# VH-VL binders against Exosome complex component rrp40 (rrp40), part 10

Target 1, 240 residues: Exosome complex component rrp40 (rrp40), of Schizosaccharomyces pombe (o13903)
Amino acid sequence: MAEVEEKGLLSYYFPGERIPDSIISQDGSIRLGPGLVFQKKDREEEIVVSKAGRLHQTGKNAMLIDSRTKRYIPATNDQVIGQIISRFAEGYRVDIGSAHIAQLNALAFENVTRKSRPNLNVGSLVYARVSLADRDMEPELECFDATTGKAAGYGELKNGYMITGLSLSHCRKLILPKNTLLQTLGSYIPFEIAVGMNGRVWVNSENLSTTVLICTAIRNCEFMSDEEQIKYCKDLIKKL

## First folded at step 23 (VH-VL)

Design z4 (from z2 with heavy chain Y100T)
Fold by ESMFold2, fold request of step 24:
Structure z4 (fold): chain C 240 residues (1-240), chain A 120 residues (1-120), chain B 106 residues (1-106)
Amino acid sequence: as target 1 above (240 residues)
Amino acid sequence: DVQLVQSGAEVKKPGASVKVSCKASGYTFTSYYMHWVRQAPGQGLEWIGYINPSGGYTDYADSVKGRFTITTDKSTSTAYMELSSLRSEDTATYYCARKTRGEGYYFDYWGQGTTVTVSS
Amino acid sequence: DIVLTQSPATLSLSPGERATLSCRASQSVSYMNWYQQKPGKAPKRWIYDASNRATGVPARFSGSGSGTDYSLTINSLEAEDAATYYCQQYSSSPLTFGGGTKVEIK
C-alpha cells in the first residue's frame, strides 16, 4: 500500500489536526488567524486546527483557516490574488480559491529572460490576471497586462497583509478608479493595494499596525455610504 | 478524438535546417502547451522545448538553444519546430507532445514522430 | 538538471511473473511520470504523479515512491506488456527522462 503524504499549505484540515513543522516559519513569531490555536503537548508547542477548512498563509509569519464554502469561478481578464502551492517544470501551481488549481508560467512576466525568471516560494502571494478560464480545466494566469505586456502592478506581492472572503460586488467597487474609501485613505496614508475578483485584497504600508487598520476599514466599508466612508476614514486617521 | 499528426521523415546534410509540423485536432489548440521531445536511434527520450500557443512563450533545452525555434499557426492549429545548423547528433525521431491541463502534469497525447536523419 | 537513473536496463521475465522497475532521481522530485513505448511507436501516457494510472492502463500496473526513489510494478506480466518504460520528472526544467527499462517476455 502507498505511504500517506504529509499535508501542506492549502490542504484541507479538520479540527484537531496539527500543522506540520515543515510549513511553520522559523524566522520569528507566528500570528494565528481564525481556525488555528497554539496547543502545548509534551513540553512542545504545536499549532492545531480548530475549524474545518483550508490552510492559508496571509503574510510572512501569518496563517489562518479559510472556511469559506463558495468557490471563485474564474473569468478571463479577472484580476486575482493567488498563493503559490508548489513549483513544477513550467512554473507554479497557484491557489486562487477556484475548483481547480491555477497555473502560472515562469515566463508569464514582463521582460523575462533566462537570468530574470522569477523564483517564487511556496506560500508567496501573486497578483495576476486570468488568461484562460474553463470550468473543466486548470485556469492559467499571467503577470502582465494583456494589452501592453507591461507588469502593471502584477507579480509577487511582497510583505503586506491579505484579507479574504470579500463579496464580488465589494471587490468590483474597490477596483473602481475613484473609490471613495481608497481615495480618502490615500490622501492621508501611503499604501499599496491589490484587489482580486476572487474575494482577496492585499494591502501594504510602512507598518503592520497601519496595514491591518486599512484592511479592517476595507472589510467594514461594504455597506457604508460615501459620506459614512469619509467620516470613518477621518476617525481612523485620528487613531494612528 | 485528440490527434497530433506530424509531417514526414526528412533527410538532411550537416549545416542545413529542418522544419517539422505537428497538426492538432480534437481540442482547443490554444488551451494546451505543446512540447517537443526527441529520441536518437537506440537511445532514450530528450526534452527539447515547449510553446504556449496562446501567449507565445517558448523555452528550449540548452542542447539546442540558439538553433531551435518553436512557432504556431493558430488558424491551422499547427505547431512547428525548426532546427538549424544541423549536426550528426541531431539525427533522431522528433515528437510533439501535448501537456495535459486536467489531472496531473505529464504528456497525455503524442504525435507519431518525425524521423530526421543528418548525414553527409 | 535532475538525472533519472532507471534500473535494470533490461528485464527478461516469463508471463505471470512480477516485474519491478526502478527510477532514482538525483534530487528530490514532486512529480514523477511513466511512459510506455513499443518499438517504432510514440511513447504513451502510463502512470502520472507517481501512482495514478492513465486511462486504459491495466490494473496490474502500479506506481509508487516519493522523494528520490520511484518504482513501477507489473503484478502479473502479460505478453502485451513487452515494451520500454521511461520515467520522467515534471518538477523542474529541463524536463528529464530516465534511460528506460526494456521489459522482455520469454
Scores: ipSAE 0.548, ipTM 0.803, lowest interface PAE 2.2, mean pLDDT 87
Fold by OpenDDE, fold request of step 24:
Structure z4 (fold): chain C 240 residues (1-240), chain A 120 residues (1-120), chain B 106 residues (1-106)
Amino acid sequence: as target 1 above (240 residues)
Amino acid sequence: DVQLVQSGAEVKKPGASVKVSCKASGYTFTSYYMHWVRQAPGQGLEWIGYINPSGGYTDYADSVKGRFTITTDKSTSTAYMELSSLRSEDTATYYCARKTRGEGYYFDYWGQGTTVTVSS
Amino acid sequence: DIVLTQSPATLSLSPGERATLSCRASQSVSYMNWYQQKPGKAPKRWIYDASNRATGVPARFSGSGSGTDYSLTINSLEAEDAATYYCQQYSSSPLTFGGGTKVEIK
């Protein structure tokens, strides 16, 4: 009987596979990230993999599947950076790097009316939250915080530079409150950043040179240790 | 086949409310915008409002704003319009119209219309 | 609001004649559509995105235009073409229709 080696953390999982109970903290509520879903089987709730990838623990009670898939699969409440591809009466069609073009209603902004709707142009960048994600529907976006109803940074991204093609895992690391790379960069150069879960990051700083530098650092430091990141940034800044 | 079937004709007094239904079939109801257009007797077409696919967003024409509500019932694939504080000027045939999906921006299917008559 | 002005209001022509319907917008629009409506019936999609015929629309119908000026042309009128034609813009909210052109066949 080939002892099926029980998969653990950092193991590669395929869709439909169950996460072993041994990995799941029994203390409190577990937060499932991308690639994981709750499934009820025989009156028991199981955590099942919905996307192929490696299992990561992002917190005491948080797990996700890190999928290397190039295509972003929309998930509810994901913050994403999109590009406006079309404007029409009701709103916008937005490319968020997924199989389906997303929809952003013109009224999906803080305290907006038809008359006060933002005028986004084709090609404009928008930081938005996925409000609806269904396989059979175009994803829907909103440019406000779901809890407060406030803009909270969502909206048009003016100026700056957008990095594309980042790994989703890298983006997830960038949004962490304590990010060594961003903190280090920020200590040298003031900048604004929007991180999308769709592998896109937007950066704006005082000038194009500094913006490009920051973007370069973000792109290159994905697999560096904290120490390496610090050193890299320091060296990079010297080139300015 | 895509079909939009509306409720029957209504006769109301001024100040009353009217609710018209539009039952959709032959497609995924929650994937399309639904609009309402009205036409007064012998007059042209007037857009009066829409509801987005998820039902979370609506917009209404100024002519009916404050008195007009569009809702949907996903379980029955039915869109509703309700117009309150009816006026004689609200006398019209009301149409539900589906907006096409994708790159097209037009109404591809229409209901048969519901005549609403407001008379004292 | 974008105002669409259609002209003429009524067009009376004989079978075989050419009909040209005009729709002018108060400002530039990106999406212009035409609908055909016969008496007692719901409107039907006829021309979409300025120049595309809807399914089932005869080849004698054509649409053209850009910016603020749009037209629908019927190359050779047939009796069945008697209807009111409405232009509609889908570029901005509120959506607006033209006043319509009634085509009558003598």
Scores: ipSAE 0.900, ipTM 0.958, lowest interface PAE 0.5, mean pLDDT 93
Fold by ESMFold2, last read:
Structure z4 (fold): chain C 240 residues (1-240), chain A 120 residues (1-120), chain B 106 residues (1-106)
Amino acid sequence: as target 1 above (240 residues)
Amino acid sequence: DVQLVQSGAEVKKPGASVKVSCKASGYTFTSYYMHWVRQAPGQGLEWIGYINPSGGYTDYADSVKGRFTITTDKSTSTAYMELSSLRSEDTATYYCARKTRGEGYYFDYWGQGTTVTVSS
Amino acid sequence: DIVLTQSPATLSLSPGERATLSCRASQSVSYMNWYQQKPGKAPKRWIYDASNRATGVPARFSGSGSGTDYSLTINSLEAEDAATYYCQQYSSSPLTFGGGTKVEIK
C-alpha cells in the first residue's frame, strides 16, 4: 500500500498550524506573505499559519496562504492521483482534492467486465483521467486512455510514496517530455512516477528510503535551474 | 426542468422482443447515468441495470439472465431498454431513473413508466 | 446480494399520528435511500443517505439509522402521505429495494 506524505505545499491549513521544516528552503532567508507569521516557541522559531487557506510557494524563498482557492478544480482529460475513500454500488468514491468526491466506475479499466473487476481497497491510490468535470457535480474518472481503451499507466499505484501540494506549474513541468530533473535522476536510479495535475506525485523505486529521497528532490527543485537540478541530483546519489 | 418521458404501453406475445425508450430533457444527457427498474403488478421494485451515456458501458443484475440490453442515442438524449425472448414473468411497469451527480447516490428523477404486458 | 426487509408491510394510522417504518439490511450498508410511490405513479425521491430529505419533502418526514437498521418517521401523518415507501441500498451491486411499507390513513 502506498505511503502518503504529511501536509505540504498546497495543502489546506488552519490558523495555528505549523509549517513543516521539510518544505522550507535552506537557500537564503524565507519571505512570508499574507497568512503566515514567524512565531517563537521555547527556543525555536517556527512559521505558523495565521489565516485559513492553501500554502503557496510564490518564489524560491517566498510563501503565502491563498484563502481564495480551496480545492483542485477538475478539468476534463487531466491526469490525477486519487485515493479510494469508500465503495458504492457502481464503483469507488475517490478523493482527488476537489470540492466534490470523484467517482470511478468499477468497469472503467482496460479489459474488465462485471466478473473481472479490480478490487481496490480503501486507502489505495489510483492514477486516473478526469472524464467528466462540472463545477456542481461529482467528477468522473476513468483508468484507461479515452482513445485506445488501454490502461496506458492508469490504474492502482501499488507501493511507492506520494507527495502532495505541488503547484500546477510544477506538475506541468514534470509531465513534459525530457524533464531535466527526471531524466537526470533516471540515469542513476530506476524508478517509476505518476504525476497528477491535482498537485500529487507518486514515485516508486527499489526501497522506501530511495523513493522518499526522489520525492524530496522533486519538491525541492521547482525553482532550480537545469544546472542546479543536475548538481542536486548528483549530491543526492552520493547519499544513497 | 428535468423530464424523463417514456414510450407508450406495449402488449406482446411470449418470445417477442420489446424496446422501451426514455427521452431525457432539461439537463446534459451524457453527464448522468441512466438506470432501469421494473415493477411487476402489485409487487416491489427490481433493479435491472444502467448505462453511462458518455462512456457507453453498462452493468446488469445477474437475476435478469442477460436478456436485457441498455443503449443510448446521444443525439436525441434518449435511453433504451430492450428485452428479448419475453416471458409472462416479464409483465411489469418499466421505469427509467436518473442517478444524481451531487453528494449522494440515489435516483433523483424517474420516467412515468411503461407497462409491458406479455400474454397470448 | 444485500436483502432489505421492510416492516410492517402495511401501516394503518389516523391523521396526526406518528408513523415509523423499518428497513433492515442483511449486511451493513453505507448508502440507504427511501422512495415514495403513490398508486399509479412512478416512485419519487424522498430520503437519501439515510437522513437527508430530498427537495420538496415536508419537514414531518425524517430518516435515521446506520449499519443494518434504518427507519423513516412521519411525525404527524397527513392524508397526502398515503403511499408505499421503499428503502433502497446503494452500497453494493446489485442495487436492491425493500419490499415496501404501505401507509394507509384510517
Scores: ipSAE 0.665, ipTM 0.849, lowest interface PAE 1.4, mean pLDDT 87
Fold by OpenDDE, fold request of step 24:
Structure z4 (fold): chain C 240 residues (1-240), chain A 120 residues (1-120), chain B 106 residues (1-106)
Amino acid sequence: as target 1 above (240 residues)
Amino acid sequence: DVQLVQSGAEVKKPGASVKVSCKASGYTFTSYYMHWVRQAPGQGLEWIGYINPSGGYTDYADSVKGRFTITTDKSTSTAYMELSSLRSEDTATYYCARKTRGEGYYFDYWGQGTTVTVSS
Amino acid sequence: DIVLTQSPATLSLSPGERATLSCRASQSVSYMNWYQQKPGKAPKRWIYDASNRATGVPARFSGSGSGTDYSLTINSLEAEDAATYYCQQYSSSPLTFGGGTKVEIK
């Protein structure tokens, strides 16, 4: 009997499939992103996949189906946002949206020892730099700046919300020093942002509602002119 | 076929140094973690340390930390362990062991072992 | 450090008998492996991830367990099963082995 490998986080799901209860946190309200819907069956609520793709956790209690087929190709020195898939003695396996799962050694942090290494959990988000990218090898990640050796923002991304499926071109624009959208938003609302070259962006702000609004703005403004972005932001702020 | 071939037996005096080699073949050397495990005569297995695929990261057991150094030569697909400041308690058979790739977390291949004897 | 305690230290049984080897961890582990070692030889992967037999391992061998308690069972002992079996955790650094159980066939 072919042991039907239980589908979990980062597994590929088809429409109509149920998300296993083992993946769903029971300690709070679950927020469903794209590709997931609540369905009532026999007076019980279940989470069902509405679009084909891979299941991602985007927050503590947030999940979505990533239906984009384009895989990120790792490049050396790219900053990426990854999700911890597994933890083992030497470190972590990290999904960065590439064909191969990346490796993050537990010692690949600023001034860390075996005893003081960060304790990341499965499902945790990490902002990391690609230190090694080879087609024949699993990409290697580090959570420090290559030049200074300092954390420089790399490490665990706690709280917040992760946007997935952004175009690589959009991400490249977001990291520019003069980004109209981010500057405009920042002038009204304080927030933290991590931009990954792998089409992922993480945002954190004072409250979840604000964070989601910012994320929505980031997603919606990809093809807007600077003037349109400014107007959009102004209108968005009025809703807060 | 995957093979790990280690260097021959060594006899050293306390305080001396020795370098043990583990030559890998039959796979992409730079894609796997390499570990070292030792076994004192008539005793159990003790993990000693590891080196990651790129060779940039190593970790050691407290019992050997500061004295043992693990390195790799990618050009020859060889892992090395230098044992310095040898003590009598370091007398053991030393094994290199490859950690499997992917979702497996175990040693899939072992070297034949290198006996290091430390005696006055 | 995670301490693995194996019991018994030595198990002497006759061919055809059932052998149960225990491995207890000082804390919960996610990855438990078993290695077989014969005298004068390197250890061999035997059971991985608690319950999976390595290639070439006879069906009479089985592994089970979770959390802190793991076991290796040999349903019907054969002469060739005489060896020392070590459990090993891969969940946390440093990696640790149990003290081993020596299986002797009478």
Scores: ipSAE 0.897, ipTM 0.956, lowest interface PAE 0.5, mean pLDDT 93

